VH-VL binders against V-type ATP synthase subunit D (atpD). Designs and how they scored, part 2

Target 1, 210 residues: V-type ATP synthase subunit D (atpD), of Coprothermobacter proteolyticus (b5y8b7)
Amino acid sequence: MASTVSPNRMTLLALKRRYTISKRGLKLLKDKLEAMVKAFRDLYTEFDRERRYIEELMEAFVELLNQYESETSPAVRDRIRSMQLFQVEYELSTRMVFNIKVPFLDVSLKRMDIPDLYLQTGPAFYKALSVYEELLPHLLKLASLRNALHMMSVEIEKTRRRSNALEYNVVPELERTIKWVQQYLDEMERSQTVRIMKVKSMLEKERGNA

## First folded at step 12 (VH-VL; from w4 with heavy chain F111W)

Design x1
Fold by OpenDDE, look of step 13:
Structure x1 (fold): chain C 210 residues (1-210), chain A 126 residues (1-126), chain B 111 residues (1-111)
Amino acid sequence: as target 1 above (210 residues)
Amino acid sequence: QVELVQSGAEVKKPGESLKISCKGSGYSFTSYWIGWVRQAPGKGLEWMGIIYPGDSNTRYSPSFQGQVTISADKSISTAYLQWSSLKASDTAMYYCARETYTIYKDASATWYFDYWGQGTLVTVSS
Amino acid sequence: DIALTQPASVSGSPGQSITISCTGTRSDVGGYNYVHWYQQHPGKAPKLMIYEVSNRPSGVSNRFSGSKSGNTASLTISGLQAEDEADYYCSSYAGSDNYLVFGGGTKLTVL
């Protein structure tokens, strides 16, 4: 940039303005970045807690399924697979996560009346249904949280890149250019001063001889 | 160069109050969490808590919650660990450390200490 | 309880390769959130040797390497030297609890 800039007072002022704006921008980006990272950390904690809870439910669910399989005839299991066990209602909601809109899917499960299965299934079947009723909404929540974290991570990366560009490229370049222009102007002023001094000296000599 | 310099060794009696310090330099002090780690004699490292000097947000380990106070003065790039009433069991080496992080696009993340202070030995004896 | 388990001690002769294991009790501890390793010489502060399972900070010897399988992370020191005699701690971030966990430490003796 230094080689392409016209070294004059107006240019210097413009560069200094750009420098000030860039510095302010950098500060804002850094602050934003830190705030986002903090928010990310909190959200991550929530995500991880949800994940752990789901893992526990899944473990219980699998155990119950194994029991169900052992205590229920294949024919009955096939029948159950063909049945609608739940009425599922979905509601889309939006959660704001650090100025990011994240869609959340709320699921409500209503157990269908299955009158004839009580005698054909063991206790594990109904317990499994209960666990499933708890599990499914949490799975969807987990998915939403993951999506939110992903979106935040992308934004964090973008912000970091912008911050780095200002800090390590734009600002230093402006500093170098400002320094160069300033030095040039200083040299020009010195040269002019010397010229003026010479002229004054010449005029004084002429007056002295007159 | 990133550096954390801690205050000198302390010898105290039970019941006395104490405040030790950790001064950071070579980086933006307000942009990184500072943690405190305890190491009892002959024992392992124990995470005590962390503070964000930018806003003084503080988090404690459950084991140390209410037992110590972590604070920071951003104007002098210094973090503090303090006791209102020392116990003999508080005898240990205390380290401050800078916390850093990595965030991945797959939503995974991790935090760890990348720079450590030299430690402050606190001895509490009757 | 949240814990990282390390062997209490390991030993090796100069020039040998040794491995220190670190096993987490939970998927988020020692597994999902990566593992970090610290070296501590007697009377000195811990030093970061490996971060995020296998990365070396600047200034750390290439003799130090890290890996992970399942919930077990491993620190390998190749070409063992006398100066490697120290305590080694693994660490991991516990996401659900939002704090760092340290292993019990492993004393490495160079014979």
Scores: ipSAE 0.792, ipTM 0.919, lowest interface PAE 0.7, mean pLDDT 91
Fold by ESMFold2, look of step 13:
Structure x1 (fold): chain C 210 residues (1-210), chain A 126 residues (1-126), chain B 111 residues (1-111)
Amino acid sequence: as target 1 above (210 residues)
Amino acid sequence: QVELVQSGAEVKKPGESLKISCKGSGYSFTSYWIGWVRQAPGKGLEWMGIIYPGDSNTRYSPSFQGQVTISADKSISTAYLQWSSLKASDTAMYYCARETYTIYKDASATWYFDYWGQGTLVTVSS
Amino acid sequence: DIALTQPASVSGSPGQSITISCTGTRSDVGGYNYVHWYQQHPGKAPKLMIYEVSNRPSGVSNRFSGSKSGNTASLTISGLQAEDEADYYCSSYAGSDNYLVFGGGTKLTVL
């Protein structure tokens, strides 16, 4: 500050303008933070709802897999393991979450045409296929939501750091510098007034020497 | 110096309407969620719902959806809990509380009540 | 279906340590730091004592501590004093069925 700040009226005016701009910037950052945190909570609620649903499906799927393994011989299980049961179709898309561009993976499953294995497996196999067909798209949606939450948390932290820098460093420094320049100018004006009064007093003595 | 001040105790008859208030001071009222918590006589705490006064976004516990109305007037920093038609089972202590949060770098988050109002006793009897 | 289970009561003598448990599931306790603890004296509003399982707000005595093991969170009060006699509630984020849930409460009696 001593190296770049000259205490004059022009400098004071420039500092006051910077102060006003910085205070507006701080308010905008705080408003942005509030909006982002609210949007984060909304997305977190969606994520948590998906997670709890997936936990229900996963429990059912594990039970069906255990039944399938008890109903089906190892040789038949090996044959099924080598089969392609689904074709996975996906599309990467972008969703805007509070001005943040977030990638989303949209997935669908298409069950392949396979011979009916009912006589070789039993009902648990087909029930497990149905649960898996529901489960996989939801798992990938959950992963997309998790990534979106992470990207939002990073932006929230960036905005918080910028807000803190303005509030605790930039604005107080400007306030301090403005006060210093104002006090300097006030002292300068008092000094000039005293000198003017002394000159006037000397002139009045000269004129009043009668 | 965060403070939540609630309206005074109420004695009402079944079928009457009621609106109780919670005034927040010492913080930016529009920047925090305000929740309402019920405590029936001799019973535990029960979450009713929450409002974000900044935009009036409101969420209710499934147990209270359609049974009460939560609202706010940000011009006077006040949240409200309202019944259109009181029942005897609505007799309870009602608290408002300010909600705050922690968001972690791993994107996990948690929410909790850091400041509570003093409570408003509502008695509904014939 | 989200439920937090607390013992109905716990008692101890002055100077002893006691522990109050709060048991839930992996979704609301075990896998996350969702659990918070509140103290409520008779006729008074609840007060936050522990947040995020183990953090203590400013002004809360260091005699209060929190921990978690498996699906059970615990509030421990060391050096028990008569003023600690109160009801204690845990809470957690509930998701789709209950947005926020409280445990049933534990009455602490100082003998």
Scores: ipSAE 0.420, ipTM 0.715, lowest interface PAE 2.5, mean pLDDT 85

## First folded at step 13 (VH-VL; from x1 with heavy chain S28R)

Design y2
Fold by OpenDDE, look of step 13:
Structure y2 (fold): chain C 210 residues (1-210), chain A 126 residues (1-126), chain B 111 residues (1-111)
Amino acid sequence: as target 1 above (210 residues)
Amino acid sequence: QVELVQSGAEVKKPGESLKISCKGSGYRFTSYWIGWVRQAPGKGLEWMGIIYPGDSNTRYSPSFQGQVTISADKSISTAYLQWSSLKASDTAMYYCARETYTIYKDASATWYFDYWGQGTLVTVSS
Amino acid sequence: DIALTQPASVSGSPGQSITISCTGTRSDVGGYNYVHWYQQHPGKAPKLMIYEVSNRPSGVSNRFSGSKSGNTASLTISGLQAEDEADYYCSSYAGSDNYLVFGGGTKLTVL
């Protein structure tokens, strides 16, 4: 930039303005980045807690399924597989996470009453249904949280890149250019002063000889 | 260059109060969490807690909750660890450390200590 | 209880390669890229040697490497030198609890 800039007072002023704006921008980006990272950490904790809870439910669910398979005839299992066991209702909601709109899908499950199954299935079947009723909404929540974290991570990266560009490229370049222009102007002023002094001395000599 | 400088060794009696310090330099002090780690003689490292100097948000290990107070003065880039009443069992080396992080797009993340202070030895004896 | 398990001690001769293991009790502890390694010489502060399973900070010798399989992370020191004699700690971030966990430490003796 130093080689392409015309070294004059107006240019210097413009550069100084850009410098000030860039510095302010950098500060804001850093502050934003910090705030986002803090929020991310909190959200991550929530995500991880949800994940762990789901893992526990899944373990229980698998055990119950195994028991179900052992207690129920293949024919009955096939029948159950073809049945609608739940009425599912969905509701879309939005949660704001650090100015990011995150869609959440709320699911409600209503167990259908299938009287004929009561006599054909063991206790594991109904327990499994209960676990499933708890599991599905949490799985969807987990998915939403993950999506939120992803969105935040992208924004964090973008902000970091911008911050780094200002800090390590734009601001230093402006500083260097400002310094260069200032030095140039100082030298020019010195040169002018010397010229003026020479002219004054010449005029004084002429007056003295007159 | 990032540096954490801790206050000097302390010799105290049970029941006395103590505040030790950790001064950070070479980076934006308010942008990173500072953690405290205890190491009893001949024992391993124990995470005590962390503080965000920017807003003084503090988190403690359950084992140290209510036992110590972590604070910070951002104006002088200093974090503190303090006891209201020392016990003999508090005899240990105490380290401050800067916490850094990595965030991935797949929603994974991790935090770890990248720079450590030199440690402050606290001896509590009758 | 959240824990990282390390062997209490390992030993090796100069020039040999040794490995220190770190096993987490939970998927979030020792899982993903959550494992870090610290070196501590007697009377000195811990030093970060490996972060995120396998990354070396600047200034750390390339003799130090890290890997992970399942919930077990490993620190490998190749070309063992006398100066490598130290305590080594693995660490991991426990996301659900939002704190760092340290292993019990491993004393490395160079014979």
Scores: ipSAE 0.809, ipTM 0.928, lowest interface PAE 0.7, mean pLDDT 91
Fold by ESMFold2, look of step 14:
Structure y2 (fold): chain C 210 residues (1-210), chain A 126 residues (1-126), chain B 111 residues (1-111)
Amino acid sequence: as target 1 above (210 residues)
Amino acid sequence: QVELVQSGAEVKKPGESLKISCKGSGYRFTSYWIGWVRQAPGKGLEWMGIIYPGDSNTRYSPSFQGQVTISADKSISTAYLQWSSLKASDTAMYYCARETYTIYKDASATWYFDYWGQGTLVTVSS
Amino acid sequence: DIALTQPASVSGSPGQSITISCTGTRSDVGGYNYVHWYQQHPGKAPKLMIYEVSNRPSGVSNRFSGSKSGNTASLTISGLQAEDEADYYCSSYAGSDNYLVFGGGTKLTVL
């Protein structure tokens, strides 16, 4: 430490200023981190609700697909695979999550005109189309929520790293350096006092001897 | 040091009201969720609910929704669990605990209790 | 519903290693990823022993270790001692409105 820092009053004042700024910065980072984590938990709850709803829809969709496959000949299934059943419309938007702009994908489906295939497929095909029309927008919303959580997690980790650096490295180092400089300056002041007392004692002795 | 100190044991009759307390010290009280956990005599642990004292945001287990009220007074760093009308089945040990978290890079997260109060025994009998 | 199942009891002799299991449902992939373990001696509050599957808090003996394989988390106590006799609970985040869930608990008896 003596090799890094010159112990004088100007240096001490500069160190105390840095300490005050660092302590304020640490408090602000901790406050920000706490608010971000609470916002993250609220978003995580929304994600979990959406996920469970999608699991219900997906289970229904898979069951309808199985029924469709068992009720529909391979030739009809091949014909259906070549059809455009939906037109997909989408729009990118943003949502603010605690000072972070997060992109969201809004999706809607329009069902295309298709031939009446009821006798060739049965009802499961049309029920599956209805479930898919609801499922896809929710699935893409889930992906948007997952991405939002990821963006939040990255920012939370960055804030935690900065908070830890201030709390466990920067602030303690400043505290130690300030203490060392203060002790050094106090010793310099005592040395001057002793020197003055020696001079005064020598002068008093000469007046008494002379 | 983080410490959670709960109010003393209570002996009550069915139909009476009760409010038990949990005082947190040694940390920033408004920055952590506080949970309540019930343990009936000879039984396991049951999560009852949590509160964020910073804004009083409160969540309840479905098993306890409407049966208890969780609150906090951040000016005295204290969380509360209260009943408007006790039942004999409310006889149990009640713990408060401080909740903490880990949030991962893959955006998954987990929550757990890192510090627990000593417990408050509530006995409801005629 | 997310559930955690534990054996009701387990026993071992001093010096042995024992393992306590905590099994979630296979369909609960988000809920069972991170399991935490608590020790509770009779008449005492629970104490966090393992968090995030395998991490030990400061002050917890390295005789306690945690692991997870598939839907089953395991708490292993090596070099079993009489003081380890207690109830052990696993917990995890239950999701949705159920936030946390505890396993039913396992009574460890040291013979």
Scores: ipSAE 0.455, ipTM 0.736, lowest interface PAE 2.4, mean pLDDT 85

## First folded at step 14 (VH-VL; from y2 with light chain H36N)

Design z1
Fold by ESMFold2, look of step 15:
Structure z1 (fold): chain C 210 residues (1-210), chain A 126 residues (1-126), chain B 111 residues (1-111)
Amino acid sequence: as target 1 above (210 residues)
Amino acid sequence: QVELVQSGAEVKKPGESLKISCKGSGYRFTSYWIGWVRQAPGKGLEWMGIIYPGDSNTRYSPSFQGQVTISADKSISTAYLQWSSLKASDTAMYYCARETYTIYKDASATWYFDYWGQGTLVTVSS
Amino acid sequence: DIALTQPASVSGSPGQSITISCTGTRSDVGGYNYVNWYQQHPGKAPKLMIYEVSNRPSGVSNRFSGSKSGNTASLTISGLQAEDEADYYCSSYAGSDNYLVFGGGTKLTVL
């Protein structure tokens, strides 16, 4: 490792510059990682809230569908299957999550007026329509949040790997190399000091002879 | 080494105020949530709330909302738990704990307390 | 709202395997993987033993393992030793606001 580095003052200064730049880079990566992990948790909390709410709505929806099937004749159920019950209105937007543009799909449902239907089915059908009208927008929001979390998790992993490489490989190697060069230069200075002291002692012997 | 050092035991009277501390060292203090956990004598653990010292974002358990204040001073790597008016029922051991995480590439994640302070015993009696 | 139910006490002899249960609902245990386990010796702070149902942090003996079946998470201690005598708590993040809840705790006695 030291075999590729010439131990002189210019080399020491260059190594110290690289060390300073690497330490700055490491700080920036740790700042970035901190911000991303915090943003991830905020978004994850929203995702988990949506997931839990959707589970409540889905349970209610399934129960109402079962009741609808028990209240409604097969012929009426077949007729309903062929109907358009909702008009879907949507808007594609983007949300910025830590410099990542994440697509979001905003959806709302408008229930269509269907004549003669209230006479042929029971109340569970209408309750199920009401739950579905809320359920679908939440499901699509959940998908958007999941995608955002995935994009963030990829960036967090990339940033973690870069931070680890600087912290546990690049910076320690620079520290070891700087230490080695410094020790080498210190030993050279001690040798020069011994030479000066030897010359001084020889001069003092000449002066002490009178 | 990651370490959380809490302030010493306190003996107080009902109605008095109190602020106890939790100093984190050996890690980047602003990067992790700090949670506070209460344990009444002979009882189990109760989560009180957490704070993210990096931006002071704070969440409280519904059981403790409005009863305590959680804060942090990131310049000295210290989190605080504070009462404006203590009650005898506040007699308990109070722990701070660092909350860390695991985030997976499939975006699943979990959080857990990996390091705990030694605890601060607060006794409130007349 | 959410409650994690643990037995008040469990006992075993040295060398045995023992299991401590933590029962909740689908919304706190069954449908999610947020259960953690903490060990607490008398007068000491809790220590993390298991996170995310079954993961063991570094420095924790492989005698400790975690699992989940249905709405019940379990902490299993194999090769029971005297120093395992402590209180054990499960925790989970639950409810629509994802608040942290601890179980009531289980006192493990080594006979």
Scores: ipSAE 0.722, ipTM 0.892, lowest interface PAE 1.0, mean pLDDT 88
Fold by OpenDDE, fold request of step 16:
Structure z1 (fold): chain C 210 residues (1-210), chain A 126 residues (1-126), chain B 111 residues (1-111)
Amino acid sequence: as target 1 above (210 residues)
Amino acid sequence: QVELVQSGAEVKKPGESLKISCKGSGYRFTSYWIGWVRQAPGKGLEWMGIIYPGDSNTRYSPSFQGQVTISADKSISTAYLQWSSLKASDTAMYYCARETYTIYKDASATWYFDYWGQGTLVTVSS
Amino acid sequence: DIALTQPASVSGSPGQSITISCTGTRSDVGGYNYVNWYQQHPGKAPKLMIYEVSNRPSGVSNRFSGSKSGNTASLTISGLQAEDEADYYCSSYAGSDNYLVFGGGTKLTVL
């Protein structure tokens, strides 16, 4: 940058302004980054908690399914597999995560009324259905949380890159350029002063000889 | 270079209060979490809690919540661990450590201690 | 409860390779999350040796390496030297609890 800039007072002023703006921008980016990282950590915790809950539900579900299989005939199970057990209801919502809008799909399951289902399957099956009704919405929530984390991670990376560019490239370059221009101007002023002094001395000599 | 320097060894009696310190240097103190780790004699490392010096946000392990107080003074780049009333069971080596993090674009992340203080030995005896 | 399990002790002769295991009991501790390794000499502070399963910080010898399979992370020390005698701790971030967990530690003796 130093080689491409015309060293004058106006340029120096402009560079100083850019420096001030860059420094302010850097501070803001750093603050934003810190805030996002904190939010990310909290969101990550929520994600892991949700994951653990889902794991618990899944274990319960598997146990109930095993019981169901032991209590029913293969023929009955085959028939049930061909049946629609649930109607899916869904609602699209938006959750704000820090400054990021994240779509959230809220899903609920409505149990279909199937004649004689209880008589054919027993209590374990109905318990399993209940667990499934709880499990599916949470799985979708987990997916949404993962998406939110991903979006936030991308934003964090972008912000970090911008911050680093200002801190390690833009600001130092401006500092170097400002220093160079200042030194140049100082040298020019000195040179002018010397010239003026020489002229004065010449004039004095001429007056002395007259 | 990043360095954490802790206060000297302490010998106290049960019921006394104590505050130990950890001073960070060689990095931006307000931009990293500082953690405290306890190590009882002949035992392993125990995570106690962390503090963000920039805003004094603090998190505690459930085992240490209410038992100790973690604080920081960003003006002098120092973190503190304090007890209101010491117990014999508090006899241990206490380490401060800088917590670093990495967040990847795939939303994976990691948190770990990268630099440690030299430790402060606290002895509580009758 | 310690969620990371390490052997209490391991031993080896100079020049040999030894491995220390760290097994997570929870999916979020030592499983899904990254594992880190610390070395602690007697009377000294822990030192980071491996971060994120297999990365070495600057200044750490290339004799130290880390790996992970399933819920078990491993620290391998090749070309064992007397100076490697120390306690080794694995650690992982417990996301659901929002804190770091340490293993019970492994005492390495060089024979």
Scores: ipSAE 0.821, ipTM 0.936, lowest interface PAE 0.5, mean pLDDT 92
Fold by ESMFold2, fold request of step 16:
Structure z1 (fold): chain C 210 residues (1-210), chain A 126 residues (1-126), chain B 111 residues (1-111)
Amino acid sequence: as target 1 above (210 residues)
Amino acid sequence: QVELVQSGAEVKKPGESLKISCKGSGYRFTSYWIGWVRQAPGKGLEWMGIIYPGDSNTRYSPSFQGQVTISADKSISTAYLQWSSLKASDTAMYYCARETYTIYKDASATWYFDYWGQGTLVTVSS
Amino acid sequence: DIALTQPASVSGSPGQSITISCTGTRSDVGGYNYVNWYQQHPGKAPKLMIYEVSNRPSGVSNRFSGSKSGNTASLTISGLQAEDEADYYCSSYAGSDNYLVFGGGTKLTVL
């Protein structure tokens, strides 16, 4: 099928300029993709480390909760359930991950004043509090890392789509159109040369015919 | 289009050094990790390590850390696996493979080898 | 971290469906760790058959399918053909340093 553009020298030059810009844009987009995917993999590795550490803490925490429940009467457990054992304080911060500002939640826990419960529960309760105190900041860090991975994955997909559009649609279309216009102009130039030579030949015949 | 061509088979003696190659073509070499996979005769596949030729970032399996060196020369689109002192137990087929990925908006991701070299047989015997 | 266990061999008759299992030592709730499957004919390089548990690359027959339940991934080959006779490896990424692990391999024999 023929192009919808007018085949003239001005159009050819404009197409070639657009082609050059598109090829440079494609290279920059692939460079950006490369860097983003590498950064994503590094962040994914950090996420997996946190997840595995949290899994270890969670297993310990669940075991301690089971021990606490076996060591502590239902009435005491109900009372503890109604208490606020920690005050959670947080601060939102941002980190730059490959030109993306990613929010991170920094968390600290302040253990509330706990009345004299020592006589009514065993040591597993206090060990569980200590594990939870470590566990919660790591859980929230994990959530922040997951959010960062999500934000990066969205940008990677956007960049991939733009790269694919240039590489498989825009650039090939420009290449075909430039080729067609160039061939058309080359044929016009050859035809004009032949016409000029025919005019010269007819003028020479008119001189000879006199 | 994408092609990984490895260097030819090698016959070596214990204690000798060796460097085998993997040349990538048909794609942007610096944009993909290249992994090395070992297969001893009659045995399964073992991942040895991986390199990102763009910045030479290299990671090794714990089983192979310190025993081999993975490197790349991006100017000629070639990755290398080398030993400073071969052992008879290094007799195996060695594959290079290009790693690619799928990353979704929900941050799920996986990495896998989509193209493999033909393999380089290394035989170490006295 | 992950140790991937596969049966040493499996066999089936042409036209049958067979399943090759790949069992890990860890469970993934939420789907962040995925299993890939590779086919290797004797004397040839491996070929990717399934990635991300159940996705097929272009050019892989729809007779090959993958699934996962708990810590076990499965490769199913329906309508078994003689050409399917090969070794099959599962793989997954393990540990905080993204180490790749292969299963021990399963030899598929077509009777």
Scores: ipSAE 0.257, ipTM 0.653, lowest interface PAE 4.1, mean pLDDT 83
Fold by OpenDDE, fold request of step 16:
Structure z1 (fold): chain C 210 residues (1-210), chain A 126 residues (1-126), chain B 111 residues (1-111)
Amino acid sequence: as target 1 above (210 residues)
Amino acid sequence: QVELVQSGAEVKKPGESLKISCKGSGYRFTSYWIGWVRQAPGKGLEWMGIIYPGDSNTRYSPSFQGQVTISADKSISTAYLQWSSLKASDTAMYYCARETYTIYKDASATWYFDYWGQGTLVTVSS
Amino acid sequence: DIALTQPASVSGSPGQSITISCTGTRSDVGGYNYVNWYQQHPGKAPKLMIYEVSNRPSGVSNRFSGSKSGNTASLTISGLQAEDEADYYCSSYAGSDNYLVFGGGTKLTVL
């Protein structure tokens, strides 16, 4: 860039302005990055808590399913598979995470009228239903949180890239160019001064000889 | 180059107060959490807590909650660990460390200590 | 209790390969979370040797490697040298609790 810039006072002023703006921009980006990373960590904690909770529920659920399978005949299990056990209602909501709008899916489960299958399935069946009622909304929440983290991670990366570009490319280049232009102008001024002095001396000599 | 420099060794009596320091250099101090780790003589590493110097947000291990205070002064890139009343059991080496992070697009993330201070030996004896 | 379990001690002869294991008690500690390894010589501060299970920081010898299977992470040191004699600690971030956990440490003796 230094080779393509015409070294003059106006250029120098423009470069200095760009430098100032770039430095301000860099600071803002760094601040934003810090804020985002902090928010990300908080969200990650929430995500991981949810994941852990789900894992616990899943373990319980699997155990109950195993018991259910052991206590229930294949024919009855097939019947149950064909039954609608729950009515699921979905609601899309939005949550602001930092400055990012994140969609969240809220789920409400309503147990359908299920025939009394207690004698055919045993207690594990109903316990499993209860665990499932708790599990499904959390699974969806987890998915939403994951999505939020993803969105935030993308934004963090973009911000980081921009910050790095300013810090390691744009700002240093401007600094180098500014220095170059300044040096050039200084040299030119010196040269002009010398020329003027020479001319003056010549004129004085001519006047003295006249 | 990233560097953490801690204050010198301390010899104290039970009941005395103490504040030790950790100064970071070579990086943007407000951009990284600073953690404190205790190591009792002949024992392993124990995570005590962390502080975000940018806003002084602090987190403690349950074992150290209420036992110590972590603080920071971002203007001089320094983190602190302090006791209001020392106990003999507080005798240990204390390390500060910079907590770094990696964030992936798949929502995976990790936090760990990448740079450590040289340690501050605290001896509490009658 | 959230813990990372390491063997108390491991020994090997110069030139040999040794492995130190680190097992988490929970899936989120040493399981799906990343494990890091630190080396500590007597009277010195810990040094990061492996981060995120298998990555080496700049300046760390390629003799050090890390892996993970299930809830067990492993640090392998190949071509064992006298200078490798130190304590080694595994560590993992417990995201749900928002703190780091350290293993009990392993003393490596070079015979």
Scores: ipSAE 0.817, ipTM 0.933, lowest interface PAE 0.6, mean pLDDT 91

